# Designs tried in a protein design chat: miniprotein binders against Homoarginine-6-hydroxylase 2-ODD-C23.2 (2ODDC23.2). Part 2

Target 1, 357 residues: Homoarginine-6-hydroxylase 2-ODD-C23.2 (2ODDC23.2), of Arabidopsis thaliana (Mouse-ear cress) (q8h113)
Amino acid sequence: MVIYHRKVVFTYVRAKRFYHFLNIEMVTDFKSLLPVIDISPLLAKCDDFDMAEDAGVVEVVGKLDRACRDVGFFYVIGHGISDDLINKVKEMTHQFFELPYEEKLKIKITPTAGYRGYQRIGVNFTSGKQDMHEAIDCYREFKQGKHGDIGKVLEGPNQWPGNPQEYKDLMEKYIKLCTDLSRNILRGISLALGGSPYEFEGKMLRDPFWVMRIIGYPGVNQENVIGCGAHTDYGLLTLINQDDDKTALQVKNVDGDWIPAIPIPGSFICNIGDMLTILSNGVYQSTLHKVINNSPKYRVCVAFFYETNFEAEVEPLDIFKEKHPRKETSQVAKRVVYGQHLINKVLTTFANLVENS

## First folded at step 2 (miniprotein)

Design a07 (from H4a with K56M R60E E63Y S66E R67W E70L S74R)
Fold by ESMFold2-Fast, scan of step 2:
Structure a07 (fold): chain B 357 residues (1-357), chain A 100 residues (1-100)
Amino acid sequence: as target 1 above (357 residues)
Amino acid sequence: SQEVTDLLNKAEQLVREADRLIQEGDIEKAVELLRQAIDLLEKALQIHPSDPEAKMLIEEARYLIEWANLLLKRGDYETARKLLEEALKLLDEAEKLLKG
């Protein structure tokens, strides 16, 4: 166990090659350190037909494989998104959540708004318990009727704050960059699973859906206030842009212990979701995680969820069943229609809005 | 807006020229023109099309062009061309929404 944690530290220093990461290492318990992956070699070659043969890509792919097999959570650096943009997203989000309640309610989440918009503290439920957070929920926009009767629930445009005025434009640029980054990370993950870079593209990602939750956690003067209850994400990949001065995100490790995801400035935290678990034939497991409000300071977290095509019928990909056959006793998973699964989750999460409407 | 429409028209011209180059066997030039088309569609999205439906069509077309570019590098020219044809249809629909 000691040998494994020492190897993680060496990988951490090597991947970053930045002096400020040594300062983090000096104060961190190595057993609670999530892997740090510099994906810049992957991004440099993600459109190259020989990307699988590139030494830099091979190294990144090996790190992605290890992280996804172990804890299913890792920091991403070398992602090409500017520190200015990452920070400005958080700064403008703080400004919005600091507004009077009446201003935030101008974009109130409702069934008629397609479950898009502002939710006040206590509206969100995880496993039947109220979460101590407020949020703006948004989804990929689509034209009326595009996703049939099942998609009707989510029809309509995203509701964006008018204050700060530049918020909508900033967030739309940010979403586009997160979409591209997620697609490129998945090409690395496809290689890590032993496929081509494009195994998920086509049937699963011809028209990828996305979900974004912009979350504000109020300051608390007591320990162990649940900001978001324990859950797995249900998509492919999640990119987390969190405040760098507060440790609140906790991840359940392979030993069953909760470990803190200590913020690294300029990084994303990336984790895998349930759909990727299915598509990988169970090679990569989506990991339970939670948020504990344990600081008197207000915390912002922007979570971008990269998803399959809305109508995707999600089952293990044949190439990954061949390369990674499941144990006999674990081969009981049924096919999942992503869009139906998403709608069921939305209706369950916001059941109180339907009953009180 | 007229600015967005002009960018879409230039992107369409590049995609059509790339399709001709694929048929002629000049894959390297086709890939380069498709990258230029993607950049123009990116600029169109950054300017924020006035119609949300047009924006979604432009985003989908950009994705299909990127996918086609990767298939060209893989040697799957037939599938790449089908994706480019679909992208052109989406861009044409987007332009009609922006004009009318």
Scores: ipSAE 0.000, ipTM 0.105, lowest interface PAE 23.1, mean pLDDT 81

Design a08 (from H4a with K56E E59L R60D E63W S66F R67E E70L)
Fold by ESMFold2-Fast, scan of step 2:
Structure a08 (fold): chain B 357 residues (1-357), chain A 100 residues (1-100)
Amino acid sequence: as target 1 above (357 residues)
Amino acid sequence: SQEVTDLLNKAEQLVREADRLIQEGDIEKAVELLRQAIDLLEKALQIHPSDPEAKELILDARWLIFEANLLLKSGDYETARKLLEEALKLLDEAEKLLKG
């Protein structure tokens, strides 16, 4: 653990020094640059009864509130996940995507596999445009019948490649750490919204579903190749672990300009999703973002999506309706069933695959 | 301002076209048009509508369109269409306030 501790500290120091070297502050105008937030004071106190009144927590909560209100995207450092693990995930992902096509197809995505597995380049579409990427899609595993007829579509185990051999165990460890980190960041966001630390751990939120997309973007020798079209994420929080040597992710600012999300080694990029927009009563908006392939180098990105309970009926939380009242103009109940939304998104995404069969 | 009103008119046209596409079963294209409508309303909000009541109506309409888009993705087309109808009424009211 000493080696992991030293690497985490070194990564944190590098991020601070990098911003200092550029003669800019880590916290800046969110219209032009994404904020960097050190969440280590939050993590140190996230299980303590006095969490909300701790000075370090209060400072982190203020930064989270501003980042979520102004942009919906921020870098997370001080997260406690080792640099070795973050890099090994990317290294093993590169090894998988470098395999011959026939090897990758051994875990191909199919309806009978619960829409879990490998998707080849060019099958995915975003807003009618073909995405230039390949991916492995994974979901939280659950027992047959647990989520009724709706969940039947996603039943079955995740498909993990046998090469590299350690990949399954590595990814399962990584997923657990990302789940815990997402829950702890949400405790800070809950406080930022004026609630208790545990508002996102209520009845329909305490058994969180998760989605993970392991994405490979092929190298290109031409400009403006769309790796992933403009979209918002569907869940509460997304944690992005991307290659450090090339900028490809772009985030739309409030003025309609695309801001590059320049990689910071050892950090996660964190963004809020559509479900958090609903739960917060519209206080925090999910932000449009895209990926442009602009390098001859192959790029990987591992995106972890922290979600509600699968069967959650998602509507604004009462505490946040009280803290952040909005004028009611609709006569229809504002509510969405998360699991049904996810299933329909999956079926829509893979409609072209089924038609080609 | 005229720019805000122009943005609202364009958003309304996209919402009406999306409703037509939902009725025809072209959900993917309807979702795309609603996303564009949200973008236009976001731009209208960023250039600051002069009337506070109009601003609240635009915020509510944007929220309803966002929710309708999620419902389309989850297969609840009937509820989505009701939300879009309400959003159009709010945008109409906002436009009237901004014109006079």
Scores: ipSAE 0.000, ipTM 0.196, lowest interface PAE 17.6, mean pLDDT 81

Design a09 (from H4a with K55E K56D E59F R60L E63Y R67W E70D)
Fold by ESMFold2-Fast, scan of step 2:
Structure a09 (fold): chain B 357 residues (1-357), chain A 100 residues (1-100)
Amino acid sequence: as target 1 above (357 residues)
Amino acid sequence: SQEVTDLLNKAEQLVREADRLIQEGDIEKAVELLRQAIDLLEKALQIHPSDPEAEDLIFLARYLISWANDLLKSGDYETARKLLEEALKLLDEAEKLLKG
């Protein structure tokens, strides 16, 4: 919903001004603030054969390395996705969630629909506690049989609302841009880990799966209502497009304190997931985060999750074991089959929709 | 311009009163006053301040006040008060630009 008039240029200027204020005047006083990274030098060179030697790329790579080592969460600006598209995604999402339940239930999530679609408030649980949100879940579409028996559970097309009418086309365009952006950020992260730009584009990573959750948080008049309980993300990289008018996302820093991730207009919040922790040989850690409903106003958040190939057997990459050998006190997760873990997570989350023995 | 300036003056008054209440330990009422201040700043933004720099300052001040309110709810009163102090500086600067 539009609270005040904003233009693409003004949104970008505000983001830059906020970064300057935060970095120079506040960062020395507030050690727990999330870093802001302008990735435009990385994007300008991400397809060039000499990108690793470019001074602008090297600087962005250094910032990514620090952010991923220190907090695992950062703001991304200079990403090239228009402010108009970012805002229209949120606007259309508000319009959908404002519809009567009967309209939203036309795309209700079911096992027959491949666990794709609308879920009511109270369906999701985190660590045994009910999350106070509604959502649309969608996944990369794939041909029947592509991912064998494991993938059969998620077969079928995504369910998109017919109202707003433009929603499907808008979201499909947005997903493609988020997929490309995530791949390009990972080229920077690959360099930060001491690899080539393409370590996350190998045989088991170059056909990435993706998950998207479009989330609506109802207004509340009580303190500390959990919108989404504390968790880490499972994938490689998450891009968060959240409402600019509400601070609800909280990130647990290395000292164990919860710090707010205040919205910066025109930015994405980006965080690393558990698969990146494994692939990096434990160099980068996925970070606990939660959402607290703290406003009587409705809040929208669109979370895009960039993942491995569906069938990937995820283990530390050899290059990163060489560059960052395991320390005595370090722990690395056991080999994980990504698709199986995703299916287990989906079935656990939606157990109430499955009446099996 | 006068309507925007009046909204800013009322918001600043609410923020200063909230800071006093934080010092007195009345966090519940401080949170309520900061919500009212945010609403007034949102109204100021909706009617579009004549100066684009003033608009940016009002926008940033609103974010800092919202963040401070979250910190009050989580028990970090010291950091909240620092954010409110910065927000007041931004609002004062915005008002100077609008009067200019």
Scores: ipSAE 0.000, ipTM 0.206, lowest interface PAE 11.6, mean pLDDT 82

Design a10 (from H4a with K56L E59Y R60I E63W S66M R67E E70L)
Fold by ESMFold2-Fast, scan of step 2:
Structure a10 (fold): chain B 357 residues (1-357), chain A 100 residues (1-100)
Amino acid sequence: as target 1 above (357 residues)
Amino acid sequence: SQEVTDLLNKAEQLVREADRLIQEGDIEKAVELLRQAIDLLEKALQIHPSDPEAKLLIYIARWLIMEANLLLKSGDYETARKLLEEALKLLDEAEKLLKG
């Protein structure tokens, strides 16, 4: 595994140096490609007693640390989720979004459905601008009353379409695998921050919430149509399963340039969220990203968001405050109650549903 | 395994032939051969190469060939040839990984 990782880095560096020598900017921006990390050595040892001492784990941890420090976005390969499942998720999602609106509206998002279900094109806004996408919004299901009065807003089951017939079972299987994958990546990130593998499996994280947005971007004949405006993700980690035939996701680098996140078949794109920035005591920064509709073809993206416990009062973890102390000139991280923040965002986004329902 | 390796060998042959045609000034024929090479590499990726590094190398090589093809159409033959040379190196590395 160590040899494999060195070859990938060498190939990437070799290509970047070659294009610098040619004094050209590639259309695909090969010079500015996001890091690619094969996590298979981490997964092979993630449940082992001695994982922190394994040479393969140590190398993956080093790559995760660099990716999270430098850009906050990376590709994940060697994740063990089959190409068939990854592609079937996108295929069935295309089939759903191709349905007439009257069929999609059978699972329409409403307050009584716990703000779970189908959202029409153009209803979502980012920083005051309309996003040109439709979506199915899903959240972790929980028992009535589990999260008190605040959680009551999101009570109820996820709404799944009856067509395609197998969609619910497929997506529930996919969510389980994404949840496990996110937990295992966070074990590597915990080691990267100088903690034990299990710092993100403590009291605030042992019952993780999750959010999933299944997003469809309509084909466009105009350039630079905003599919999703510039934002950071709010959670811990995001796993992105995007269509392989279109480049639409763009990530802002430290120099302020937008880097295209060009699809690599069978990979996930992984990025860190604002909660991980807080928990790491500012060591890892969440990164601005956007989606531009640049194709006449319809594009699907399935984004899985791995979160803290719903009631978590999110503040820097003590171990990471000790290992990575803040300078006096840096701002003190504000405490965030995750569930309250999520509910406030949901109610703000869907305020019109309360007035019209 | 063998099926993927056979596709890579055929794609490499087409890229080397295209480079020769560029040097001879037959740009139209070179563009056509590169289009065929791109199609073969797409088929190789769809057959699920067992080695994830080999898959990545094939993907990057395909991107380089696509950009070289665009450069040939716009008259930048020297840069196109440099991209094709790099693509051939990546495909050779991928083939070695797949052969074990």
Scores: ipSAE 0.000, ipTM 0.226, lowest interface PAE 12.1, mean pLDDT 81

Design a11 (from H4a with K56L E59Y R60L E63F S66I R67Q E70W)
Fold by ESMFold2-Fast, scan of step 2:
Structure a11 (fold): chain B 357 residues (1-357), chain A 100 residues (1-100)
Amino acid sequence: as target 1 above (357 residues)
Amino acid sequence: SQEVTDLLNKAEQLVREADRLIQEGDIEKAVELLRQAIDLLEKALQIHPSDPEAKLLIYLARFLIIQANWLLKSGDYETARKLLEEALKLLDEAEKLLKG
């Protein structure tokens, strides 16, 4: 026990020193590398009145600004979510996807289930090409009628598998922690854009929506099998918890090259979505990314999408239009009603489940 | 444990040879040797190293080697070589932990 404790402490100290080195090296060449950001100073002060003036917060905010301007993708460490929880989420997800299709189909996606549940391998298409993955789709649960006629499409509880037994409780705990983490990262992003910590919360995030995709990629014996085609995320912020075994996620840099988002144990990969591009008045751009299946081993990825209020009319925030005015020749971003946009995406993705007369 | 240390030693040799090839300007051959080193480290991780510290160091070394390989393809040889040097230090430390 004493020997075990000492060993754990040495591993922690060594990892911290190495992450400090990685962070230094990452900031020297953002075009070829994804930055690593320790957000623990931000989290320590995120509820404090004077957080914007804290030296540690200012440093993290500077790193967030550079990452969002240069790449739109970064690793998050110091986030306070335990390695045990991060790993159990992946382990239980593997257990579910290892089940026979008959078991997985017990929670299959249907219109009557609010487009929540399991989709089998090869049903999803990105830009007209088949994606080689299976998934469980989840959304924030809400009371019937809360989001009017538009919200009726997504009404109902999330469908959770009964095997593994503890999966629902584990995932609900995980979602709550991801929601809190996303809120706190966005406070840092608000400061990075030159606003108060609360610019998004005052108008767009009074009652934030969330989407989660739990994705399984089958093993392949050949390279360059498309697991998920090139796309941008349409939300505010995405947290990615992926298997550590092999690099599969690739991000398109400013030079047009695909760079690997190599897994770092205990980290989240974080990226910005199209709604944040609109709200920031184009200061932060959502970045094209894809997943290539390149291993005979089964791979899981849990993607948590933090979103605006369901009814939010998403347009550039006035403060960010003032701080970051568009050039005279650039087009003004179109206004998007988030809930309608989400429903349109869901109905397009699952058009094959809609019964046409 | 011995199979893991043998894989680490072979990966270290490939990384050192790749660094020499980078200095000689043979980037394509260096990239191929680094790909082989990455495969050996992935095999080491699959065998389940008995030491959690060694396992973490192998993960981090693999991370640096993969980044270095992409940097070589993009023409940033100086940064790639720095990452390979750090990867070698991590692998040497992992090997020492696994031996004793």
Scores: ipSAE 0.000, ipTM 0.338, lowest interface PAE 11.3, mean pLDDT 82

Design a12 (from H4a with R35E E42Y K56L E59F R60M E63W S66E R67L)
Fold by ESMFold2-Fast, scan of step 2:
Structure a12 (fold): chain B 357 residues (1-357), chain A 100 residues (1-100)
Amino acid sequence: as target 1 above (357 residues)
Amino acid sequence: SQEVTDLLNKAEQLVREADRLIQEGDIEKAVELLEQAIDLLYKALQIHPSDPEAKLLIFMARWLIELANELLKSGDYETARKLLEEALKLLDEAEKLLKG
């Protein structure tokens, strides 16, 4: 017997029932379905010295390995973050984007604000085409001078809406939970690659950076309006908290077909970023994805990006080069200084703000 | 709860009519009816069904109908019909919970 008046217990049981339903033969064999992974066995043992020996962890690790090799996108359930929090984040975000532009512009993104804050519909471009969305951009806050000259561009506090009043505290709590979840998923991914749970921790993740984009997609009365053009994510892992009412996210599979990421209530969508592709020696691939606005309904999506240390020189980890060697004639893995490339991306994306500042 | 039950009944009728249209080869009209069923089930969920099990069953049924619709567009009619049959079973269970 369990304590049935605890909503967290009922929420978890509900998510597990949906997962068991999706694992029946008639659903899980379809090429158009993204993998669903219950990570609760991994979370239960993620701090244990012998977690790699646990049967439940081994099963989750096997599923992570297949998902990361085959698609680079999967649903995460059993993550321990309450449905109430996940939904409140989306609800308060809807409330903010419903405000008049004058209110939203109180936290407008500027160079002097460290490229943190609200951007209007049409400010972002992907592959030369205007994206039909508005957003709030946030980054891990850090002390002035911590990341040298390259970090100066992003110095300063995040700009949070004053309306709704609880938004800042809610989002800061949410970010902490997403950070912890991302760290724990990466321990599973480290095992999946054949390392210890801690191969990314230390030099690469001693002081991990994060980026968050809180995105609003306006309703449209026409088909195939680009909400966000085709791209890969730059970081290690992305956690996506999206509205559940309409499918808009499309993921490109290995055959070149676009698979709809149909929302699953209470789940995160998790995907692999470019930095993880490099660190894994190309074993795991960052996958092209896009957002199509196909509904007259306004859609919210909160994307949390878990990243390396700001100063990290990202190159394939020696252990994964040993476990997964590339053929001599294969393409050499890139070396990237994460912070510099993030700054270059920010300055390129917001070039118009630099010209008008 | 009666408003939710009415929405579920309309969605079931649309899914059954869509299945008939698939058998008749009218895929375009079947897709249109399934889109209407998806919208009705979304409305049912927004009314906040009091039974959490019924809510889960409605979410699952809607998800299967969305997947079936994508399979119809890609030409896999056999699998689409199988998913619609499972969705109808879930909706029947949800209605039983809401009436009990």
Scores: ipSAE 0.013, ipTM 0.482, lowest interface PAE 7.7, mean pLDDT 83

Design a13 (from H4a with R35Y E42L K56W E59L R60A E63F S66E R67I E86Q)
Fold by ESMFold2-Fast, scan of step 2:
Structure a13 (fold): chain B 357 residues (1-357), chain A 100 residues (1-100)
Amino acid sequence: as target 1 above (357 residues)
Amino acid sequence: SQEVTDLLNKAEQLVREADRLIQEGDIEKAVELLYQAIDLLLKALQIHPSDPEAKWLILAARFLIEIANELLKSGDYETARKLLEQALKLLDEAEKLLKG
């Protein structure tokens, strides 16, 4: 517990020092801070047959369990992805969004492009409110017909900017590393739930889907501009690579208060999605979060969503029903076909695309 | 093709009639008409529209109507009607592409 407390306090001290540099004063109590987890002991043993018995793995697993049960959001450090790559992804993304509008529209999102590509500022709505952001939406590429009639909506290649020239290759490398990192974090989460490291891999993740949103939030000079309305993520895990010098992401804590997710340079923010809530039998909760544009500076955020197999029929895993039985009066979680759920969300979100074409 | 546009026109008529029934409180009959509209759109897709943009617009409209039907069954009539309005816009654009 003392070690866990020290990590949270260290995060708070670093965040306060950073915000003092930016002339922002903050007062946050211990329980309003997001936990910081160094996953390097987990990564060092993630391919070992005896990883469950390793003392370093057990410590990380305990921290993951507490973070997922409590707030559902945590910082990940010790992840092995270079600071250079993390920063270059953000730098090239800034370069793309700085391009003239006509250039960005060359990869515009359309139904015939498989709902992949550039989305204009203000096209997206969350709970009836306009979101003040632009984005590039990407999905795992797959061969025509692979995911049947449901998958036809998302068929086709991702649309990548031709400028900057290195962007496609950089992002494909980044996606691969985020995929590997997400898999390894989920092995720790499987252990945290009382299973083997491979409970998800054998049942839900033989061929994992992924979604990525590359998001640009315009600078604002007025209060309370919604960059992204309050929502939960619908997948398994989200990895957020956000600009270091802007605090905009807010997370709803267990007390119902909104707390800022203060950027920590070189870290990912990781949060759990709705599919993981179902698979864990409700042990881990997906948490409401939002983005408020509150700075005159342009903010970039790259969100990588690690998902189940496209055709996965998502319901509580038997092992976790046994380890974590529901209360006698609790209703069974609704069964969800992941791919159908994703397509429904895409078509609902982009229903107005025909008005913009 | 004329056959595809005829199917789209019939589907639009069913969606508009379903919207009227929703406003009158006849949800069961509205749901029945929306299933008929979905079947007509599937038939249009099976005939292979020549324009790939039109094909995807028809597919998107079909999924919006399916979502609207589930919302009607769960009592969210306001959101269902908004999705049906969007489906009609997608079908109108598909018809324009097929005629042009």
Scores: ipSAE 0.000, ipTM 0.093, lowest interface PAE 24.6, mean pLDDT 81

Design a14 (from H4a with K56L R60I E63F S66E R67Y E70R E86L E93Y)
Fold by ESMFold2-Fast, scan of step 2:
Structure a14 (fold): chain B 357 residues (1-357), chain A 100 residues (1-100)
Amino acid sequence: as target 1 above (357 residues)
Amino acid sequence: SQEVTDLLNKAEQLVREADRLIQEGDIEKAVELLRQAIDLLEKALQIHPSDPEAKLLIEIARFLIEYANRLLKSGDYETARKLLELALKLLDYAEKLLKG
């Protein structure tokens, strides 16, 4: 059902006095706006025996189902992570990216560092086009040998900046909170799909891997500079903590239009990835999104990716095949080994780094 | 400018009053006040705020208030109130930028 109240078309326009301006004209429906979901009723009951029958949980679950069936992107509020922590993460990240390249290169991504660390601006490519961003890549740390020969590529500790001094401790705290938040949102998504709260905590999912990209986008004086080319995320769930004063993230809706993900202070943007598309038997689709650098100001975005177990053979969960049978499943892979997929992506990224050095 | 700041202050007062009315169950009056707040923010934008970041924050706040108004009409009062709280934070930040 579509309700047209106000048409919203988001454009970013450069003004004659060397500043940028956002023009807005509103069309009020879920095809043109990203939904906002207060998950605090879900979080209050997420460990309770009767959570599925709680009226507040049922309401949140309904909103999650609608958002995931429609655009696959939504804002999360009521998540319990303090505004202070969310902002301090971005502030310290700005401080790091403001350092000279020589300083940032002290944590440069290398094979011996487990492909963890700093990537320079313009090294990454999406669909053959150069991405205008720099990043710190981080992965869940694990003991040597835990993930066999495949996992050897990513063995070793994350490389954290020594400046700002408190950055490592701050980010490790943040990651733990994002991991717990992602797990709890997935309990709501599990209920939304018609399962128990714990379908995403089964054999292939109870020891979740995580990936985090801490991304810096340089300021630009022209429109439509590609900060990150159009892509889907490959995990289960992504949490995006972005700068509040700049609009750059765009999401492709079901009509093929690009919708701006306007920052809402204190919120996360949340989206589903390719593994959740497989696990849900295609009920929830991962959505194409991109980043356009449209501001003369430097923009930070911290993207946390909640994943399956590293060695998981990802296929549709039986409960969701039963609840949501499909006549055609040709677009959904029958089985994907998550760790192999991740390693292939990492090695491809490293090849680009070597070639562009 | 002072004119822009005055309009933002009036819009914030209307949003806070609308939140009170939502708590009292007077949704129709709350919706009316939020529409008036949107009109004031549109006027503030037409007067050309001196700070480009303040302009973006005012536009985003206007969007959140419109979205909250839609949610009030559909019976989602709790989410609407959260969006209004976020809009107030954005307007407070815009005022800070305009004051320097």
Scores: ipSAE 0.000, ipTM 0.275, lowest interface PAE 15.2, mean pLDDT 81

